# VH-VL binders against p07133, part 1

All scores and structures are predictions.

Target 1, 123 residues: p07133
Amino acid sequence: TRIKNNGISKKKRKRKISKMKGWVGGHSKLFRTGNQQLMKARHYAFYDRKKKKNLNKTLWITRINGGLKYYLTINEKYNIFVSFLRKTKTYVNKKLLSEINVRDSKSFSHLSKPIMKSTGINL
Positions, changes and structure headers below are counted from each chain's first letter, unless a header gives other numbers; antibody chains are not in Kabat numbers.
ipSAE, averaged over its two directions, is called F for ESMFold2-Fast, E for ESMFold2 and O for OpenDDE. V2 adds 0.75 times the mean of E and O to 0.25 times the DockQ between the complexes of E and O.
[cut] marks letters that were taken out.

## First folded at step 2 (VH-VL; framework fv_fezakinumab)

Design F1
Fold by ESMFold2-Fast, scan of step 2:
Structure F1 (fold): chain C 123 residues (1-123), chain A 119 residues (1-119), chain B 111 residues (1-111)
Amino acid sequence: as target 1 above (123 residues)
Amino acid sequence: QVQLVQSGAEVKKPGASVKVSCKASGYTFTGYYMHWVRQAPGQGLEWVGWINPNSGGTFYAQKFRGRVTMTRDTSISTAYMELSRLRSDDTAVYYCARDLYEWGYFDLWGRGTLVTVSS
Amino acid sequence: QAVLTQPPSVSGAPGQRVTISCTGSSSNIGAGYDVHWYQQLPGTAPKLLIYGNSNRPSGVPDRFSGSKSGTSASLAITGLQAEDEADYYCQSYDSSLSGSVFGGGTQLTVL
């Protein structure tokens, strides 16, 4: 079974934004369980994704040296990021996209971080 | 060798607490969720909860909320499950098992820790 | 009190085929969550036998197979051998409970 996670970040974004709304006007119970709720949201987002079985991108690489790990190559991160922007119709300047260097993890992190934070995608 | 090594058998009185350890080796401890599953003598498997060793975040089955606490120590790749206010029906073998983050199945199990609660 | 329902026992002779059922509800298997299967030999910890409805981990013979339809899943064992005598558990995820759920277990006796 080929696991594709192209829907996970979008579902994480929706749940993350919903939780943030609760925190803005929120009571201490929602705030105190914020980290736990976010971890649950990631777990639930995966199961919600598996229910659909129609995803197009792989987010995980199997690494034998130390066991299975949650790793993505820079190229895979870039492809998923760009696909997410296209599917959500998020405007990103063509110049900014050309400056994201798939061979430079610092460049990718620096340039994509604000957009990922605002959209809830966490690659 | 990839393995989970659990602490030895415990005998406790009703009302006491027990803390079971699970030491991971041969893989990246923070790369996998750790679940706890118990099995009473002659009975089936019962899920207790999970801990994310990377963040320390936890989630417990409704039945155990208020009595169970899961923690970890990343410096020694060890997860802990503490169960308080023990009853005789808590007598069981307690297993730790690893799960890849978000996958939900258990590919590696500890050998189990027998916890006996008796007067 | 198990969330998923399995027959308590099944039996077969060497070389025969047996099937173990796992019945859930709309909040777990019926909601589309995958079913996983574990084999537990007497005195040992459970071992992953099938994951993601029908996939085998390395080292599991192809005479073990899994399937899922609607609110139920099945584990099929062909060419029964004495070493298959064990307890078998199904496992899934339940959205109402927000956690992993197990079947009650099925004891397989090889006659």
Scores: ipSAE 0.000, ipTM 0.533, lowest interface PAE 15.8, mean pLDDT 73

Design f01
Fold by ESMFold2-Fast, scan of step 2:
Structure f01 (fold): chain C 123 residues (1-123), chain A 117 residues (1-117), chain B 111 residues (1-111)
Amino acid sequence: as target 1 above (123 residues)
Amino acid sequence: QVQLVQSGAEVKKPGASVKVSCKASGYTFTGYYMHWVRQAPGQGLEWVGWINPNSGGTFYAQKFRGRVTMTRDTSISTAYMELSRLRSDDTAVYYCARDYWEGFDYWGRGTLVTVSS
Amino acid sequence: QAVLTQPPSVSGAPGQRVTISCTGSSSNIGAGYDVHWYQQLPGTAPKLLIYGNSNRPSGVPDRFSGSKSGTSASLAITGLQAEDEADYYCQSYDSSLSGSVFGGGTQLTVL
């Protein structure tokens, strides 16, 4: 899970460590609150993205909790969304999920918006 | 690169206390929680608790509350687990392990604690 | 007794496929908490084999895979090799206990 610091400033490295501490700190809250699943999915998505180098996919700019910017692939957005549905106790039929084209940003945003509205998250 | 180096084996009498150390290297010690897990000879894994090395905050499994104390020293990147009022059924290998979102990605080699009369 | 239920043993011949189940409840796997899997060779510390239900750490062969459905998870091992003979543990988080929980472990024998 260690990220190489090639080309990253010391300030950016410290911010990454601070984010990591924020994600880890307060484990009881991270495990018990509905939106903490998004933070967990973000950690896994970030780790997976750093490991993969043959990524020739569209990157999306997204904001979570008041404007923190991230660059995520469509697959990463989908993974975060699915993880979030589980955490909010939202039951979604597998058939409905399979009908979503993860490459179609309009379909994804329309389906996810009602769920995210309740938490104030914009992905 | 990540390594967790634990202290050596201990032999204790019932009623004594034991303190096991776990020295971390190869990552930012204060960036990850540290867990302690034990395994009695021939038995399964049992979670003991965690410590947040940044804050010093701890949380222990109910079975060990009142007998276990977890601490850390950030100047030497070392976590400690002290278990008091030892019983023969505390005989086990005690592992430290780094948190990875509810799981454990790196483990120490373990410290055998033998409690015998 | 362990909080998560695993079969005590499974066996298979070289080249075969085996699956190891891990059954939880509504307070752990059923609540949406991820399942992690560990391999423990005799005399060694456990090694992370699968994290976050289905992800492999660097160095773990693709013949190991994880899945999760409802209150249960499974570890699948294809193309069994003699070196796979080990104990396998599942692990998750339990909200009612506010802590990590393990399965009882499964001993894999390669015949």
Scores: ipSAE 0.000, ipTM 0.528, lowest interface PAE 13.8, mean pLDDT 72

Design f02
Fold by ESMFold2-Fast, scan of step 2:
Structure f02 (fold): chain C 123 residues (1-123), chain A 118 residues (1-118), chain B 111 residues (1-111)
Amino acid sequence: as target 1 above (123 residues)
Amino acid sequence: QVQLVQSGAEVKKPGASVKVSCKASGYTFTGYYMHWVRQAPGQGLEWVGWINPNSGGTFYAQKFRGRVTMTRDTSISTAYMELSRLRSDDTAVYYCARHEYFDSLDYWGRGTLVTVSS
Amino acid sequence: QAVLTQPPSVSGAPGQRVTISCTGSSSNIGAGYDVHWYQQLPGTAPKLLIYGNSNRPSGVPDRFSGSKSGTSASLAITGLQAEDEADYYCQSYDSSLSGSVFGGGTQLTVL
């Protein structure tokens, strides 16, 4: 088997460069530190939204997505996510939920990403 | 290493305001929410509120709304909590604490004693 | 006035095991929010002892452990030592209040 393909390599390189757009400096340690700060800033945006007094469906979806990302990041059990959806009475696509095999956290986290995208949340 | 250094003890009369400071060092100040928690003498911990140092956004516990204001100055990595219209039952040690993963408070200041007496 | 319920005191002899309970409701622990535990030695600020139900920060001995089930959480201390005499507080997040909530605290006495 071939180690790399020219066209695929170019496409992957372009994606990686665009993901790093806006970073200053090239040290891996500096990048890692900046990446950790960015991840925490994204996490805290979820709590900032909670303070809004007039809660609408968009805010609740954002709060649920933030909670889901929080629990996925800390390797909480799938059951906590299902309990959250049930307690918040959030209607999720039945097909998406049935496609989650819940045997491992990798399958669960992978399937939760399309739900986040469909709600307009960009991470 | 992470440090949260708080301002010194304050003695105030009822009706006055107090402003407590919390200077952060050893980490990126804007990367972590800062919480304020108080403890009256011989009593338990009571959550006051939080501030997002990046945006300046705040959220206060219902009991303190209308009397507490949280602010920050990113140029000196310092968070502030101002409590107005002080009452004798506001006598407490006021702590600042850093918000970390899982909503835990991983580093705490040593506390500022605020005494309200006439 | 505390939102989470803890026993006011607990005691044990050196070398023994003690457990401290933390009881919540459907808006906090029962809603799936994590429980954190703090140790407060006399005259000092609280110190994070357990986060995310069962994780230990660096420097916390493995004789401290946390667990969570339903609407309640528990802190277990094995091999009890005199220096464990302190107040212990549980903390969670409450969705109805949109903020952090603490237990009333438990004073541990080592006899």
Scores: ipSAE 0.000, ipTM 0.541, lowest interface PAE 12.4, mean pLDDT 71

Design f03
Fold by ESMFold2-Fast, scan of step 2:
Structure f03 (fold): chain C 123 residues (1-123), chain A 119 residues (1-119), chain B 111 residues (1-111)
Amino acid sequence: as target 1 above (123 residues)
Amino acid sequence: QVQLVQSGAEVKKPGASVKVSCKASGYTFTGYYMHWVRQAPGQGLEWVGWINPNSGGTFYAQKFRGRVTMTRDTSISTAYMELSRLRSDDTAVYYCARVDYYEFGMDVWGRGTLVTVSS
Amino acid sequence: QAVLTQPPSVSGAPGQRVTISCTGSSSNIGAGYDVHWYQQLPGTAPKLLIYGNSNRPSGVPDRFSGSKSGTSASLAITGLQAEDEADYYCQSYDSSLSGSVFGGGTQLTVL
């Protein structure tokens, strides 16, 4: 059934996302980007109470956009992208995530572009 | 299927060093950060630091800087935590834990390695 | 020492609700950093119970919920069961220490 098949597919997707992970959960992600990004994250966190709806998302956007993207593999870009979607609670179709998860920079760029435009991240 | 298997219990004298291993299986070792957390007998959890198995990059809690070293061997999917100049108050269970990239928090834990520091 | 403050113990009867508080400061929870919760059964490793303030990992019953407000976070357990008897820890990040921090832990007794 669709319900049964849907459950199996979700489990499969979850397992694949887990295997593709390299992004540290919670605020431990601060350490991945180095001292400058840590300082930026500290400043954003200080103001979080004032603009909660946008500041957490803005913090993640700033971190991702400030990273050295030309040193990232396609899998690392996928991992960062999926982590960002999870962190910001952004829904993305399961099929699209599967198609993005390829060893092909062109496919990643084209398939992720609409979501990156709407969210402001640049990978 | 995903599991972290840690080395066995150690008994050390003050001033010695101990090296705890954490072997990962069932997932892509380089795709996840590895954290180390300790727990003294009857006490709470204390964060020690993390290693990025992909880059070898590390970050340590201020309390342990200068005494702790974290390394990994990607060929055998194993992370290591070495603590030097051991003191009696280093007696604790030392855990390795995987940070779940898609779901935040330390999602998979090793069973722990008891390190006893005594004369 | 623990940076985040939890009550050392809480207790309740089967079927009741208990709440475990986690109190931080302006450098951690108050700065907007996420709170995660762990359950530790006697003699076992901790298990992730709640991540990112209020999210449940697969397999965690919906009786467990998390919330965060100001400098504090709370773990709520409804419909208490005997198997919930464990130690519970909160965890966040502290900007002044530049590292992860844990609460002191709360021992839950099911009466």
Scores: ipSAE 0.000, ipTM 0.538, lowest interface PAE 12.4, mean pLDDT 77

Design f04
Fold by ESMFold2-Fast, scan of step 2:
Structure f04 (fold): chain C 123 residues (1-123), chain A 120 residues (1-120), chain B 111 residues (1-111)
Amino acid sequence: as target 1 above (123 residues)
Amino acid sequence: QVQLVQSGAEVKKPGASVKVSCKASGYTFTGYYMHWVRQAPGQGLEWVGWINPNSGGTFYAQKFRGRVTMTRDTSISTAYMELSRLRSDDTAVYYCARGSYDFWEGFDYWGRGTLVTVSS
Amino acid sequence: QAVLTQPPSVSGAPGQRVTISCTGSSSNIGAGYDVHWYQQLPGTAPKLLIYGNSNRPSGVPDRFSGSKSGTSASLAITGLQAEDEADYYCQSYDSSLSGSVFGGGTQLTVL
């Protein structure tokens, strides 16, 4: 049913950002952008859960790194990052993730950089 | 209800430019990507590119770069595709189609198409 | 020239089942990008028939179904009816081209 009423707007983006505050549960939400190609790359980076962990991790890293960073908001980068880590079952400090969720893009870059270097993603 | 209403048929000479319009209604125009797809007579569908109506950002298929320009006017919920340096093989029906954020690579609503005929 | 490969035509009698294949590569369907299907009746614009590999929009009969495996996808039509006679196109996204890609189209003839 979401196809009828789902659109990206500044109002909806803000609402989704607010709903993500402190959300670091077992599942992840992906924010949408005004860039359909980036949304595709974001979607498919987390898609194939039935494949081998190692293969999935490599494919997702490739997709995430494939130019999608140019148009992403801080919350979209955070959600992609958290979703990737959860899907690959990569351990991350939950306190750090909660802190990132309320920061601007500069803060996200600084706080997430060590983890991104270790996982090979670049957001 | 969602509707995409396109401008009428055009007949152009080789070397001319054509500008096709697509007026959206029944949804938040800036919430969805607008794609352009063409179909030459008796041929299949060919993707031309997209515009993000919110930002004005665009992306074009390699084949059309340098000849196509996509724009929009948010005050009248209208997207435009201008194709320059027209050749006979540009003769096609040009469709605008809405990209769905729920189904990112799919196009859920299509205009009826604008026939562009390039003939000497 | 289309990026995704479809048979140029398929045919069946009323009530029968037909399947239309869509074959891609590692840069599109094989990379995990969803496949969407469109029905184009003669003289009309394409209409979304299946989205996200296997989902139907409101108003599309359950006689139409989609599936995806590896680098390929399939559209199945059961209980063929005369009004199903149309061209069918698959569509996905290609990471190497950074754009949407279509199959060459399949003409369905209902005998």
Scores: ipSAE 0.000, ipTM 0.541, lowest interface PAE 15.8, mean pLDDT 74

Design f05
Fold by ESMFold2-Fast, scan of step 2:
Structure f05 (fold): chain C 123 residues (1-123), chain A 121 residues (1-121), chain B 111 residues (1-111)
Amino acid sequence: as target 1 above (123 residues)
Amino acid sequence: QVQLVQSGAEVKKPGASVKVSCKASGYTFTGYYMHWVRQAPGQGLEWVGWINPNSGGTFYAQKFRGRVTMTRDTSISTAYMELSRLRSDDTAVYYCARDTYYYESLGFDYWGRGTLVTVSS
Amino acid sequence: QAVLTQPPSVSGAPGQRVTISCTGSSSNIGAGYDVHWYQQLPGTAPKLLIYGNSNRPSGVPDRFSGSKSGTSASLAITGLQAEDEADYYCQSYDSSLSGSVFGGGTQLTVL
């Protein structure tokens, strides 16, 4: 007759995803406001365009996860995170991105947690 | 266009230190990682480490940890690699080479011409 | 000791095809990291020949091609010419070493 529990569980997960999207603005514009080094951003944009067609999301995730996360400064972690979001077209809430623009490793880890879990990246 | 100009050949005794420079031009120095790669005479390429010229952050291959130090001077777009406690088996041509961050490597697209470091026993 | 395995030498006559293999493991090529190839002419610095497994930089002839499958990559050179005589190196990233890794190099001799 009905698969009530499965329907409710699926709706809960879909509501979580939709709720995350509801927190979101245009992520590429949000990314640009987080990067205050204009020359650096221009050079990264050039590299991104050059390699764009040769990368898929799984390769990006593998490279990020295989990286030197324990040797990275909080600023470098933030730059990797925001770069990943931009290249994979992952949408993130402007409020959330503003809050992770801090020097606190705990705040970065905590605030980026839902997106990292969703995307599979580890920083 | 893009150029990486390295310092001249060095001859050192075992136990000494050597500091090799790599002056970048034709691009934004802080926009790319600088890698160091060495090649002993008649041998293959061996990766030494990288420096992020923007942050000064570095990472070194395990074999060189404790002996290598990478630095940069953004005012003159120059990267440095200092290798201490030199051994005869450190005799090699040392190259600087440009790449993106390690997580999005595009390969080493520009190389310096190399600096020969000779360590006499 | 190179992390990636290449044959030490390969040879061919002008106009022939040669293939240079690059064998890695689950921590590098097998983990999905790109393979890049370099050509080193005698007495010169290495030059980027192929990046991102199969892409050619401007100025590299289309007779050079790269491919990748599983834990291995290959560089193919068709229509061999005398000026192709050089050492060829593959390079990737290794997650267990957290650094760039090179093949041992392959000396190509054009007969």
Scores: ipSAE 0.014, ipTM 0.588, lowest interface PAE 7.6, mean pLDDT 78

Design f06
Fold by ESMFold2-Fast, scan of step 2:
Structure f06 (fold): chain C 123 residues (1-123), chain A 123 residues (1-123), chain B 111 residues (1-111)
Amino acid sequence: as target 1 above (123 residues)
Amino acid sequence: QVQLVQSGAEVKKPGASVKVSCKASGYTFTGYYMHWVRQAPGQGLEWVGWINPNSGGTFYAQKFRGRVTMTRDTSISTAYMELSRLRSDDTAVYYCAREYDFWSGYYYGMDVWGRGTLVTVSS
Amino acid sequence: QAVLTQPPSVSGAPGQRVTISCTGSSSNIGAGYDVHWYQQLPGTAPKLLIYGNSNRPSGVPDRFSGSKSGTSASLAITGLQAEDEADYYCQSYDSSLSGSVFGGGTQLTVL
């Protein structure tokens, strides 16, 4: 028999999103264990078919991916990355963000790449 | 309605192979990963692997590699799990289960389950 | 056997609160992977109760809640009812095994 859920408040949804503390670890390893291409393809296919296309998110992704990223400093890439997360309301804990060294491109890549792959941005 | 319908019970001898089917209906079959999970009599749940019905890509738990093969037929929205070189300790109910909404970039639980297929391995 | 550790049984009276623990390690829950919870009535398939540590699917009453801290997670059931009598399983991902892992299950008895 089906258990009824009375729903949740918008505050509770925001709090749940902000409390996803294990996201980066789980996400990084998930992408490493499976076919990255297949996971990404399914992710976008589902978004286009099942979820109404969010024009703002799509435009931001297009702008970020189509920008002059070859000429961007690591600090500029970090600023774009963090801005994208804020605009799309993607949760990443403050400890992880503080551990991304804006002066070290390798640490930025290792810590941010799983998030970038899951969100579709490319920096 | 969204449902997964599995094939009927099987009785096999040690060394044989078994192929269990899982027919999906009520949703876009290629939009969701399909997992296989087994449960021996009186025991807990054990993960076997997953298949991406869109691409045919698979990933198997280490314990089953070399003995399990997962496939699908998109024309009839059916997933298959074949387990070879059966042992008496392979006796279990085998479930197919749909992975819950992955477009956010997180791995989720399994929201829709088949009723299970009992596979008995005895001499 | 099971990779995640749950108590084999828990019991309570109608109207009471019970909690079911799920203990992992540094390679699964401790690595930050999400925890999901399933309810299994005798002779039936499991049903998703909680996903992503604390989210409820449509149709699951708010009497069920999940939480996660360190290497462990908990399922809390308040206002216990007779129909809650079932087996409960936690599930996560393990990086050492590169796959999904389940707890051993907890049988809830409503006295």
Scores: ipSAE 0.000, ipTM 0.528, lowest interface PAE 17.3, mean pLDDT 76

Design f07
Fold by ESMFold2-Fast, scan of step 2:
Structure f07 (fold): chain C 123 residues (1-123), chain A 119 residues (1-119), chain B 111 residues (1-111)
Amino acid sequence: as target 1 above (123 residues)
Amino acid sequence: QVQLVQSGAEVKKPGASVKVSCKASGYTFTGYYMHWVRQAPGQGLEWVGWINPNSGGTFYAQKFRGRVTMTRDTSISTAYMELSRLRSDDTAVYYCARDEWLDYYFDLWGRGTLVTVSS
Amino acid sequence: QAVLTQPPSVSGAPGQRVTISCTGSSSNIGAGYDVHWYQQLPGTAPKLLIYGNSNRPSGVPDRFSGSKSGTSASLAITGLQAEDEADYYCQSYDSSLSGSVFGGGTQLTVL
């Protein structure tokens, strides 16, 4: 279930929906990072993992933590988080995963914090 | 066995919509991204977009934005691609294909669904 | 038009070596994105042949190899066999399009 904050979230939502910020498609690199080189580095890092089939867990954690987190959308953070859990065979109960709200960066950070602390990733 | 099973051929009129299904079996459906790729008769491969079956998140190629919708049903391990406002140049075989890390390469493909758009 | 450039056809005799080129640009192969290769036999879905520039999936013969240099990649097929007759596609990621891009395909004839 989504965590709701009626007063503060409503004020933030109205500010975020302002025409000044403009709506952009899900992976718009220009509006999110303003730098295609950063997006290339992120995608290149994902591809590089497959070239090295025996990359250990520590190397994956280093790559994830090494600056990618600042250039990721909340959807991409969630996708990396879930993929990392799957790849490292980390068990997480279904209820906890369903409570993580992809739309809300603060809820994501709060609910995923214990798992991130135990795995060493920082998204 | 690890496989992707797609729905049967469709014949549609211009302006109609088509919904193609892709049922995964033999692996954890929510563990892999699902991409859609099409191939017009006698032409090459063209990427349409992807869905993350775990989150429901999607991303579409600019050419198809506003006309394509990708969804999934995790209870039956099935992904769907719906393409609306069909034109004759949408005639193609539509493939679903699996991608583990969002690295944009596809290690498992469905057999394809032929969609014919004709008057 | 296809974003990556391949020759439309290539041919060789049984036992020979053939190479299929794939030329990109600074927004894809030149940006460091990996190149993948697919084999498509007539009437079938594409099959992953090479991923991550040079890696073979299980079941792909070692006669197939991939390489990448600068803005281009190549697929090499040694010991050419009749069963290798197929269309071959290269694929990469393009940062300016934010999506997957394919080559136009190369038809390989063995005779």
Scores: ipSAE 0.005, ipTM 0.552, lowest interface PAE 13.0, mean pLDDT 76

